# Miniprotein binders against Mucin-6 (MUC6), part 7

Target 1, 185 residues: Mucin-6 (MUC6), of Homo sapiens (Human) (q6w4x9r395to579)
Amino acid sequence: GHCSLEGGSFVTTFDARPYRFHGTCTYILLQSPQLPEDGALMAVYDKSGVSHSETSLVAVVYLSRQDKIVISQDEVVTNNGEAKWLPYKTRNITVFRQTSTHLQMATSFGLELVVQLRPIFQAYVTVGPQFRGQTRGLCGNFNGDTTDDFTTSMGIAEGTASLFVDSWRAGNCPAALERETDPCS
Short names: E, the ipSAE of ESMFold2; O, the ipSAE of OpenDDE; V2, 0.75 times the mean of E and O plus 0.25 times the DockQ between their complexes.

## First folded at step 2 (miniprotein)

Design sD1
Fold by ESMFold2-Fast, scan of step 2:
Structure sD1 (fold): chain B 185 residues (1-185), chain A 83 residues (1-83)
Amino acid sequence: as target 1 above (185 residues)
Amino acid sequence: DPLEEAKKLIELALRLAKEGNPELAIFLVIYAILEAARNNLPEVIKEALEVAAEIARRTGREDLLEEIRLALEIAIRILEEQG
């Protein structure tokens, strides 16, 4: 299965359901019992400088009990806060430059990430068949049915992307929780 | 530092495979596996096997994995004798 994060704010789920969202937070892309050490793949979105897009992908994070690998649009790769030269290896993960414009994170557990750095920061997630029906997050549930791809973190199938996306925010994102209309000062 | 040296070998192997030399790349992976076994570093063997699989996948040279299998058999024997 393939999931893509393209054009700043577009997502196509593992079941091939496309959607666009607006948000400026860290979001869970993929959680699964197939990921070792409570692993999760996350995406960081921030305000875009492009007039037709409010938000764009700025970093992808793989987090587990052992590792916090961050690949940013600035072409910096860190693990647990320390900058790493490529190729970079851990026990189960290798990050390397696939082409002059693409980085790849290969794993021993059936997850592969390809990040396009230029001209637009984009990400492509590939998972093996063992992940079928066992994924949660922005990339959907990978169950072969697109009608429930907007299943929230609480297990509710939504008809719109906004509630779905909001449910997968990382817990420490207070700016995304506030909405102010008609400011008085 | 055996861990640092093994990591350097694995990094060089990946670069060589990308540059069109998967045979030399796999040779370096084999060397890293055997050195890791001699120094009781099973985590490095895991990393080397993942790199070997990636090289075979990307280059279409799955025939080279037979040499990795033989190196792994030797490495397992070394590790078993040490523990």
Scores: ipSAE 0.000, ipTM 0.056, lowest interface PAE 27.0, mean pLDDT 71
Fold by OpenDDE base, second read of step 3:
Order: structure tokens, then sequence, then C-alpha cells
Structure sD1 (fold): chain B 185 residues (1-185), chain A 83 residues (1-83)
């Protein structure tokens, strides 16, 4: 399964459903029992301009009971608040520079993260087949059905992205703005 | 401003296409088309179509033009309802 965060405000779920939102919060991208130690992948969005529609991904966070790995748009990688040199390895996670413009977080448990640093900060999440039907968050539920990807944290399927996205906020933030743009949705 | 937003999307689409992501680029173009239609900006739709064509040609992804066709059908309906 492949989930992408691109173009500043676009998301494509594991089931290949595209949607757009504008928010300035931290959101849960991926939760799964397949992630060890209560692991979760999160995305940090912030304002990139003066208008409400000018929002962009500024960091990706992997959070577990053991680690809080942050990959920021300024290429700084931290774990539990401490800056780390690359390549960095902790337990079953390795963060390294893939190319001049790409960082990668590799794991031993079927999660891969590629972060494009320039010209747009973007993230690509890959999970193994063992994750099928066992994911939740902004990346969807990876069950092959695009119509139920907008399932909230409470297990309610929404017709639009707004309430769906807001349900996956990791903190107290303003409500996200959403526009449905997929003509095939 | 819907006009400015649509233009920004078109510009971003071109950039993303150059980065090797034509699918996302076309996605943005679709968004621009629909937004333009909702705001009765047919000229923006025209520009978006030109960009889509260019993206398809340069990336060899002519298949993506089908998505544009679908978007246009919706856009036309939107425009007709407004007229």
Amino acid sequence: as target 1 above (185 residues)
Amino acid sequence: DPLEEAKKLIELALRLAKEGNPELAIFLVIYAILEAARNNLPEVIKEALEVAAEIARRTGREDLLEEIRLALEIAIRILEEQG
C-alpha cells in the first residue's frame, strides 16, 4: 500500500483515493496494530502563506513508546527532541539520506517512509501487505475500497474529507478546510 | 480569490509534472478546472486544458487525459447550471 502527501495539501490514500485539505495541525497518518510499541505515523502541517489555503506539510513524525522521530522540512532529524546525524539507527528504524533531495526512514516491520525535501516537502508512505485492512488515519484503511477511506477515528464513515481529517488531529487545532475535487468520488 | 487559487494550482501542476509526478499534476489541473467552473471562469479552464495537454505530451501519460475529459463534463454541467 502506498500513501502520499503531496503538493502541500493533497493526500492519496492506500486505496488510491485522492483528496485535499487545508489544515495547520498534526494529524495521524497511520495507526496499525502492525506497528510495534503503539507506533503511529503523523504529519505536521503549517501555514505556508498568508491565506488559509496556503498550507503545507512541514514535518513527518513517527511516534512510539520508545521513539519520537521527526523529519522536518529543514532536513533536521530528531529523536525525542535530540538532533541526530544521518544515517541514524535506533532499534528497528533507520533514517538515512537516499538522495540529495530525499530522506528515507526504513523499518524492519513493514513500514517505509520517503521524504522529498525539495522543491516541495512531500512524503510517501509504503506499508507491507500485512497491513491490509489494518490501518487507520489519513492514509485510510487499506482495504481496497475507496468509498470508506474517510472513516473517522470513531469509526464513522464520512462523505467528505473535512470531518474525517479533523477526527485525526493529534492536538487542539483549528478545523481543516476541505474541498472535494475528485470527479470520480 | 478563486481566480488566483486556480492559477496557483495550474502553476503547481506544471512544477509537479517536471518533478516526475504527472498524476498529481493532473489532479491539480482537475481541481483548477472544477474550481474555475464553480466560479464561472471559463478562461481559466482553457488554460488548465492547455497545461494538461502539455503534461500529457511531455510525460507520455495520455491516459491521464481521460480524467480531464471527465472533469470537463462536470465543469460543463456546472457552467450550464449557472447560466
Scores: ipSAE 0.011, ipTM 0.202, lowest interface PAE 9.5, mean pLDDT 89

Design sD2
Fold by ESMFold2-Fast, scan of step 2:
Structure sD2 (fold): chain B 185 residues (1-185), chain A 83 residues (1-83)
Amino acid sequence: as target 1 above (185 residues)
Amino acid sequence: DPLEEAKKLIEEALRLAKEGNPEEAIWLVILAIIEAAENNLPEVIKEALEVAAEIARRTGREDLLELIRYALELAIEILEEQG
């Protein structure tokens, strides 16, 4: 399965449902029992550097009981607050520079993250087949049905992105605004 | 164990670069590249090159990559002679 965070605030779920939002918070992107040590992938959004009225992805975080790996748009990689030089290897995770503009986090447990640093900070999440029907968060539930991709942290299927996104906040932040372009404009 | 010795050189290079000595760090990377070539360990050469590039980026010392280019040319000749 593939999930993408692109163009600042656009998300496409594992079941290929696209949506957009406006928010300044850390959001749970992916939780699954397939992730070791209570692992979770999270996305940090903040105000755009060129426009304070827009928000964009600024960092991706992998958090478990043992690790807090942060990959930021400024090309800084940390684990548990300590800056790491690439390639950075742990027992199950390797972070390395895939190209001059892309970093990759490869894991032994079926999760892969590719981060585009330039021209726009973007993230691409790939999960193996063992994750099918066993994911939750902004990337959806990976069950082959797009109608329930907006399942909130409380287990309720919503029809709108804003309530869905707000349910996956990982901190005290303002409520997300639903941002969609008019198809005729 | 030449693999463990080459890895140790790379680890010590990173430590020296972090402590503010990128010139000595790059010389250790060169030693690791040559030792890896002599022992037919191309994966270690790749790791050493990635480390050298990171040191140059972090310290603003792109001039040090000229030394790495020379070491890589020698390593290629050593690997071809063994092949």
Scores: ipSAE 0.000, ipTM 0.370, lowest interface PAE 11.8, mean pLDDT 79
Fold by OpenDDE base, second read of step 3:
Structure sD2 (fold): chain B 185 residues (1-185), chain A 83 residues (1-83)
Amino acid sequence: as target 1 above (185 residues)
Amino acid sequence: DPLEEAKKLIEEALRLAKEGNPEEAIWLVILAIIEAAENNLPEVIKEALEVAAEIARRTGREDLLELIRYALELAIEILEEQG
């Protein structure tokens, strides 16, 4: 399964359903019992301009009971708040520079993350087949059905992205908007 | 100037595509489409579509056209709201 965060405000789920939102919060991209130690992948969005619609991905976070790995748009990688040199390895996770413009987080448990640094900060999530039907978050449920990808954290299927996205906020943030009039981010 | 911004995005997309980055390129095209729609520039949308098609053809990444389709749906919604 492949999930992508691209163009600043676009998401394509594991089931290949595309949608757009504008928000400035941290959102849960992926939760699954297949992730060890209560692991979760999250995305941090922030303002990238002066308008409300100028929002973009600024960091990706992998959070577990043991680690909080942050890959930010400025190429800084931290674990539990401490900056780490690349390549960095902790337990079953390795973060390294794939190319001049790409960082990769590789794991031994079927999760791969590629982060494109420029020209647009983007993220690509790959999960193994063992994750099928066992994922939740902004990346969807990976069950081959696009119509139920907008399932909220409470297990309710939504018809639009806004309520779906808002349900996966990791903190208290403004409500996300599905569409706004500023394409700059 | 939204017109110049959209055109700039298209130019950057072409550059990226030529450099072997069609996925990155296509998203710049998407941004250009949206920018053009928000500013009622249908001719720019047309140009963006041509570029997207060219990128897809040359790189064999026809899968990227689904993203363009989505962008167009958004563009239509934007244009309808303005009309």
Scores: ipSAE 0.059, ipTM 0.478, lowest interface PAE 3.4, mean pLDDT 90

Design sD3
Fold by ESMFold2-Fast, scan of step 2:
Structure sD3 (fold): chain B 185 residues (1-185), chain A 83 residues (1-83)
Amino acid sequence: as target 1 above (185 residues)
Amino acid sequence: DPLEEAKKLIEEALRYAKEGNPEYAILLVIFAITEAALNNLPEVIKEALEVAAEIARRTGREDLLERIRIALEFAIEILEEQG
């Protein structure tokens, strides 16, 4: 299955359901029992430099009990807070430059991430067939049915993207940036 | 030793392919190709290509060879910058 984070704030789920949101937070993209050591893939969104109302992807994070790999739009890769020279390899994860504008994080457990650095920061998530019906987060549940792709962290299928997205916030949200969103309030 | 590291990546790729993970195997081959290019080891690139073809043939995953083609274009770019 393929999930994409494109055009700053557009998401297409593993079941090919597209949606857009305007959030400035860290969100859970993918959680699954197939990920080792309680692993999760997360996305960081912040205000776009081109418009007050737009938000854009600024970093992708893979977090487990062993690793905290951060790939940011400024082309810095860190693990557990330390900058890493590419190519970077751990026991089960490799991060390397796939092209002049793309970084790739490959894993031994069926998760692959490709990050486009330029001209706009974008991410593409690929998971193997073992993840079918066993994913949760912004990328959906990968069960072949788009009608329940907006399943919240509480297990409730929502009809709107906003409630779905808000339920997957990782609790890392700057209140000051949210206040600045409503200058005419 | 970059040569030994690249060869280990290729060996690891073959192991993952045998264990039913050809997707990760091909990514390790791409990593080996990139490392070989960065260290001016064209013979290793050739070996990696042969291994990629074998993995694709044995697993029936010829779609994975398109990823190798993209990696080769980047490897050529790296080699040109160092040449």
Scores: ipSAE 0.005, ipTM 0.242, lowest interface PAE 12.0, mean pLDDT 72
Fold by OpenDDE base, second read of step 3:
Structure sD3 (fold): chain B 185 residues (1-185), chain A 83 residues (1-83)
Amino acid sequence: as target 1 above (185 residues)
Amino acid sequence: DPLEEAKKLIEEALRYAKEGNPEYAILLVIFAITEAALNNLPEVIKEALEVAAEIARRTGREDLLERIRIALEFAIEILEEQG
């Protein structure tokens, strides 16, 4: 399964459902029992301009009971608040520079993250087949059905992205704005 | 010691490949390549390539070698910047 965060405010779920939102919060991208130690992948969005619609991805966070790995747009990588030099390895997670513009986080448990630094800070999440039907968050549920991707943290299927996205906030933040998107537009 | 670290990564890669996780194995090899390049250890890069090839052959995952190619291109850039 492949989930992408692109263009500052666009998301494509594991089931290939595209949508757009504007928020300035930390959101859960991926939760799954397949992630060890209560692991979760999260995305941090912030304002990129004056307008409320000017938001962008500024960091990606992997959080577990053991680690809090943050990859930020300024290319700083931290674990539990401490800056780490690349390449960096901790147990079953590695972070390294793949190219001059891409960082990669690799795990032994079927989660892979590629972060594009330039020209736009973007993230690409890949999970193994063992994650099928066992994911939740902004990346969806990876069950091959796009119609139920907007399932909230409470297990309710929403018809629009706004309530769906808001349900996956990790913290106290303003409500997100929603816009349906066409990849061709 | 960067040399020892890189070697350990390569060994670990082989272990993961044997355990049925060639994808992560290849990523560890990439990690080793990067480490080697940063520390100007071309001999380790060569070893890493051999291991990657072996992993691909044994697991039938030749598709993973594309990832190695990308890593090598970056490694070359690193080495050139050091020279």
Scores: ipSAE 0.262, ipTM 0.656, lowest interface PAE 1.6, mean pLDDT 92

Design sD4
Fold by ESMFold2-Fast, scan of step 2:
Structure sD4 (fold): chain B 185 residues (1-185), chain A 83 residues (1-83)
Amino acid sequence: as target 1 above (185 residues)
Amino acid sequence: DPLEEAKKLIEEALRLAKEGNPETAIILVIMAIFEAAENNLPEVIKEALEVAAEIARRTGREDLLEIIREALELAIYILEEQG
């Protein structure tokens, strides 16, 4: 199954349901009992650098009891707060530069992440068949039943999309304010 | 420059469609439409729609145009507010 985080604020779930949201926090993208050591894939969204009314993906985080791997839009990769040179390998995870504009995180447990760095920071999540019906988070439940999954309203009926997204907030949002009274400062 | 940013989104959409990813390409077209609407650039919205139609036609994915239609309705509303 494939899930994508594209165009800054658009998500396409494992069951191929597209939606958009306007959030500035860390969100749970994928949780599953198939992920080792209580692992979770998370996405960090913040206001876009161009327009304060738009939000965009700024980092992807893989968090477990052993690792906190952060891949950010400024091309920095850290694990447990320490910057790492690529290729970087742990017991189950390898992060490497796939192309001049793409990084890949490959795992031994059926999860693969590809991050596009330029011109727009985007993420593509691939999971093996063992994850079917066993995922939760922004990428959906991967049960193959589109009627059991979230239905997008593409901004006009945002109440259902925002409620769904808010349910997957991970707690701490990045940083105090970039002010709207002087966005060009 | 919002015009430059929207043009980059359209160029990346065409690249992704050629690489076999028309679904992502259409999402980038939608981003360009919203960028153009928020910055009062209706000619860029027109260009983005033409690119979306070309991607759908060349890839045989006419279903992707329904997604564009919903996004366009919201973009028109935003454009009217920018007045």
Scores: ipSAE 0.000, ipTM 0.106, lowest interface PAE 19.0, mean pLDDT 68
Fold by OpenDDE base, second read of step 3:
Structure sD4 (fold): chain B 185 residues (1-185), chain A 83 residues (1-83)
Amino acid sequence: as target 1 above (185 residues)
Amino acid sequence: DPLEEAKKLIEEALRLAKEGNPETAIILVIMAIFEAAENNLPEVIKEALEVAAEIARRTGREDLLEIIREALELAIYILEEQG
């Protein structure tokens, strides 16, 4: 399954459902029992301009009971608040520079994260087949059905992205704004 | 090209291992294994396994082979789904 966060406000789920939102919060991208140590992948969005619609991804966070790995748009990688040199490894997670513009977080448990640093900070999440039907968050449920991707944290299927996205906030943040996705993007 | 991608990962793994980063190297090997499996390239998986074994032997990190074992199990699963 491949989930992408692109263009500052676009998301494509594991089931290939595209949608768009504008928010300034931390959102849960991926939760799964397949992630060890209660792991979760999160996305941090912030304002990128003066308008409420000017939001962008500024960091990606992998959080578990043992690690809090943050990859920021300024290319700083931290674990539990401490800056780390690349390549950085902790147990079954490795963060390394893939290219001059891309960082990668590789794991031994079927999660892969590629972060494009420039010109736009973007993220690409890949999960193994063992995650099929066992994911939740903004990246969807990876069950091959796009119609139920907007399932909230409470297990309610929504017809629009707004309530869906808001349900996956990791904190008390303003409600996200919804816009249509350009099918050609 | 998935073949080239997998091979690049293997090469990078070897480089990292030589630089004293066997744990990172092994993870790259795992990535290569999965890439190969998803693209039905069993010969590349074999190569990756050989590299992993060599890394483990040379660095004294046989514990890393357990991680490889788990990856291989998943790779087999992936291959079976394609068959």
Scores: ipSAE 0.000, ipTM 0.185, lowest interface PAE 11.4, mean pLDDT 90

Design sD5 (at its last look DockQ between E and O 0.01; V2 from the best seeds 0.00; counts 0 for: pae E 11.5 > 1.5, placed apart)
Fold by OpenDDE base, second read of step 3:
Structure sD5 (fold): chain B 185 residues (1-185), chain A 83 residues (1-83)
Amino acid sequence: as target 1 above (185 residues)
Amino acid sequence: DPLEEAKKLIEEALRLAKEGNPEKAIELVIEAIKIAAENNLPEVILEALFVAALIARRTGREDLLERILKALYEAIKILEEQG
């Protein structure tokens, strides 16, 4: 499954459902029993302009019981708040420079993350087949059905992105705005 | 271990840059480059260059890159002498 966060406010789920939202919060992208140590992948969005509709991805966070790996738009990789030179390895996670503009987080448990640093901060999440039907968050449930991707954290299927996205907030933040648009358009 | 030493310098540089001391940060990167060159660790030099560029961009101190270029020149010379 491939999930992408592009163009500042566009998301394409594992099931290839595209949608757009504007929010300034940390959201859960991926939770799954397949992630060890209660692992979760999260996305941090912030205001990128003067209007409420100008928001962008500013960081990706992998959080587990032992690690808090942050890849931010300032291009610094941290774990538990400490800056790390690359390549950085911790147990079953490795973060390394894929290209001059891309970082990659590789894992031994079927999660891959590629982060484009420039010119636009974007992220691409790949999970193995063992994750099918066992994912939740903004990246969807990876079950091959796009119609139920907007399943909230409470297990309720929503028809719009706003309530769906808001349900996956990791903290207290303003409500997200929505616009369903193809990220590639 | 020269690799670990260089690693620590680079990580410290990143910390200093975040704290608003890009000049000292660049000095540490230069030191890391030197250690890397002397110990035939070109991969460390490459990372150091990325870090230097990052520091320069984040702090608006692109002028400091001249020092990095000079260090790189010296590093190449050292590597050539060893190879």
Scores: ipSAE 0.517, ipTM 0.810, lowest interface PAE 1.0, mean pLDDT 93
Fold by ESMFold2-Fast, scan of step 2:
Structure sD5 (fold): chain B 185 residues (1-185), chain A 83 residues (1-83)
Amino acid sequence: as target 1 above (185 residues)
Amino acid sequence: DPLEEAKKLIEEALRLAKEGNPEKAIELVIEAIKIAAENNLPEVILEALFVAALIARRTGREDLLERILKALYEAIKILEEQG
């Protein structure tokens, strides 16, 4: 299954439901029991662009009990606040430069992330078939039915994106995330 | 009303793409873009281009996907410069 974050503020779920995202904090893209060590994939949004009311993706975060890997639009990769040179490897995750404009995070557990750095910061999430029906977050529930893709963190299927998006806010805004990724902190 | 008409065309395009008819889906997306352009609805143009990219990606039309994403990028850039 494929989930994409494109054009600064557009999201397409694993079940192919598109919607536009307007937010300025950290949001849970993907949680699943298939992710090791209570892992989760998250997206950070901040203000940009037209009329200063638009929002855009500025970083993608993979968080587990041991690791906090941040890939930012400034082409900086950190883990637990320390900047890392590419290629960078942990036990089951490798981050490397796939092309001059793309970074890839490959894993041993069926999750793949490709980040486009230029001309627009964008993210593409691929998960294996073992994730079917076992995902939650902004990328949807991956059950083959788009009508319940707006399932909130409380398990309620909403008809509109606004309540869905708000339910997946991780509580961290860009200012908090910036402090956590500060190399001196 | 033009906004609602364009939104309905986009919804119908997504349904047709799911049913395995991407050619007709693209036709409806183009019609939504025409309505949006005639009525000065730039956000709807962006949404329609995004949906076209989704259809191209899911049907394996990598050639169309590259062209649509370039058009989407240029549209965003133009709107940012006008803001």
Scores: ipSAE 0.000, ipTM 0.189, lowest interface PAE 16.0, mean pLDDT 69
Fold by ESMFold2, look of step 6:
Structure sD5 (fold): chain B 185 residues (1-185), chain A 83 residues (1-83)
Amino acid sequence: as target 1 above (185 residues)
Amino acid sequence: DPLEEAKKLIEEALRLAKEGNPEKAIELVIEAIKIAAENNLPEVILEALFVAALIARRTGREDLLERILKALYEAIKILEEQG
């Protein structure tokens, strides 16, 4: 199964359902019992560039009871808040430079993440067949049926991407985002 | 352990660059390249080069890449003398 996060805040689910959203928060991309130690994959979106209505992916986070691996738009990889030299390896996870423009996180549990760093920060999630029917989050449920890929965190199928995406927020974002600010100012 | 020393230097360089000190960060990368060349650690040289390019692009200091190229030239000479 393949899920992609591409420029303009476009997402394509494991069941190939495309959608777009405008949000500035951390969202749950993928949860599954197939991920060890209560693992989850998350995406961080923020305002990008000149347009106040445009958002873009700024980081992808793998979080479990043992690890918090952040691959960010500034091209630095951290684990538990500490910057890491690549290749970075644990027993189950390896993060390495696939090419000059792409990083890869390979795992022993059937999750692969490829991050394009340039020219635009994008992410591609691949999961093995053991994940079929056992995923939830922005990447959908991987059950071969696009009609329920917009299933919320409460298990309700929605007809719009915005309600679905909002249900997968992993933090309090509205207060931090109601001001239009440029972090470079 | 020269591998661990070079790894520490590269990780410190990344922190310095995020703190707004790219010139010092590049100095540490150059030191890591020297250690790697003297100890025949080409994988460390490759990582140091990627870190240097990342620092230069993200800080707008691509002028610092000339220093890295000079360090790489010296590293190649050291490695060729060992072969």
Scores: ipSAE 0.000, ipTM 0.362, lowest interface PAE 11.5, mean pLDDT 79
ESMFold2 (binder alone), look of step 6: mean pLDDT 81; pTM 0.778
OpenDDE base, look of step 6: ipSAE 0.023; ipTM 0.285

Design sD6
Fold by OpenDDE base, second read of step 3:
Structure sD6 (fold): chain B 185 residues (1-185), chain A 83 residues (1-83)
Amino acid sequence: as target 1 above (185 residues)
Amino acid sequence: DPLEEALKLIIEALRLAKEGNPEKAIELVIEAIKIAAENNLPLVIRYALIVAEWIAERTGREDLLERIRKALEEAIKILEEQG
């Protein structure tokens, strides 16, 4: 399954459902029992301008009971608040420079993350087949059905991205704005 | 899972290098390259190369890169045979 965070405000789920939102919060991208140590992948969005619609991805965070790995738009990588030089290894996770513009987080448990640093800070999440039907968050549930991707943290299917996205906030933040994108429309 | 296996080896290689055993680290990287090639995982090979270069640089063992080069040559052959 492939999930992408692109263009500052666009998300494509594991099931290939595209949508757009504007928020300035930390959101859970991926939770799954397949992630060890209660691991979760999160995305940090912040204002990139003066308007509410000017928001962008500024960091990606992998959080577990043992680690808090932050990959920031300024290419700084930290774990538990401490800056780390690349390649950085912690247990079964490695963060390294894939190219001059891309960082990668590789794991031994079926999660891969590629972060494009320039010109736009973007993230690409890949999970193995063992994650099918066992994911939740902004990246969806990876069950092959796009119609139920907007399932909230409470297990309720929403019709709008706004309520869906807000349900996956990791903190107290303003409500997200939405604009669903349908390439076929 | 070959992918997982290869990644585990690479991660372990990083650990060994940090502990001052670049020789064994490179051996694990080579093994990972082989597994990746045999299972058509070119991205893992790329990762392995990056790690190998890092190991060599950090430990001052640039001589070990020759072994990596050879492993890559073999990997290419394997991949070509599969294609």
Scores: ipSAE 0.025, ipTM 0.389, lowest interface PAE 3.3, mean pLDDT 90
Fold by ESMFold2-Fast, scan of step 2:
Structure sD6 (fold): chain B 185 residues (1-185), chain A 83 residues (1-83)
Amino acid sequence: as target 1 above (185 residues)
Amino acid sequence: DPLEEALKLIIEALRLAKEGNPEKAIELVIEAIKIAAENNLPLVIRYALIVAEWIAERTGREDLLERIRKALEEAIKILEEQG
């Protein structure tokens, strides 16, 4: 399955449902029991510096019990807070420059991430068939049904993109959000 | 903020389930479902269900899913009344 984060605030789920949102926090992009050591993929959104763009993707984070790999729009890759030069390898994860404008994170457990650095910071997530029906987060549940936004499994008639996104907020928001709410206090 | 309160309960439930206390975890999931239903947050209920199913799958405890199904029946009634 394929999930994409494009144009700053657009998401297309594994079931090919597109939506757009406005947010300035860290969000759970993909969580699954198929990810080793409580792994989760997260997306960091912050206020855009461009007047016609309100918020945009600024970093993608892979977090597990052993690793906190951050890939930022400034082309910096860190693990557990330490900057790493590419190619960077762990036991099950390799981060490398795929092209002059793209970085790739390849894993041994069926997850692949491609990050476009230029002209716009964007992310593309690919998961193997073992993830079908076993994903949670902004990328959706990967159940093959693109129409469940209007009819939930419980018969609830409605849902909004903003409420959906807010439901996937991680328990941590970036320090930049605090500066925005209280810049001169 | 009901949204933030419900999400904190779900995150704490995941932590408790990972520490080997699925019964307490499901209690927190049910509380989050009630808050979400009373505040018209159906997508939070969807998230709670995904978490509850994950807990039941990992522990093999179908009785925990039964508790969740009963909480959902009550939540649906609340949401239909607010509709």
Scores: ipSAE 0.000, ipTM 0.092, lowest interface PAE 20.6, mean pLDDT 69

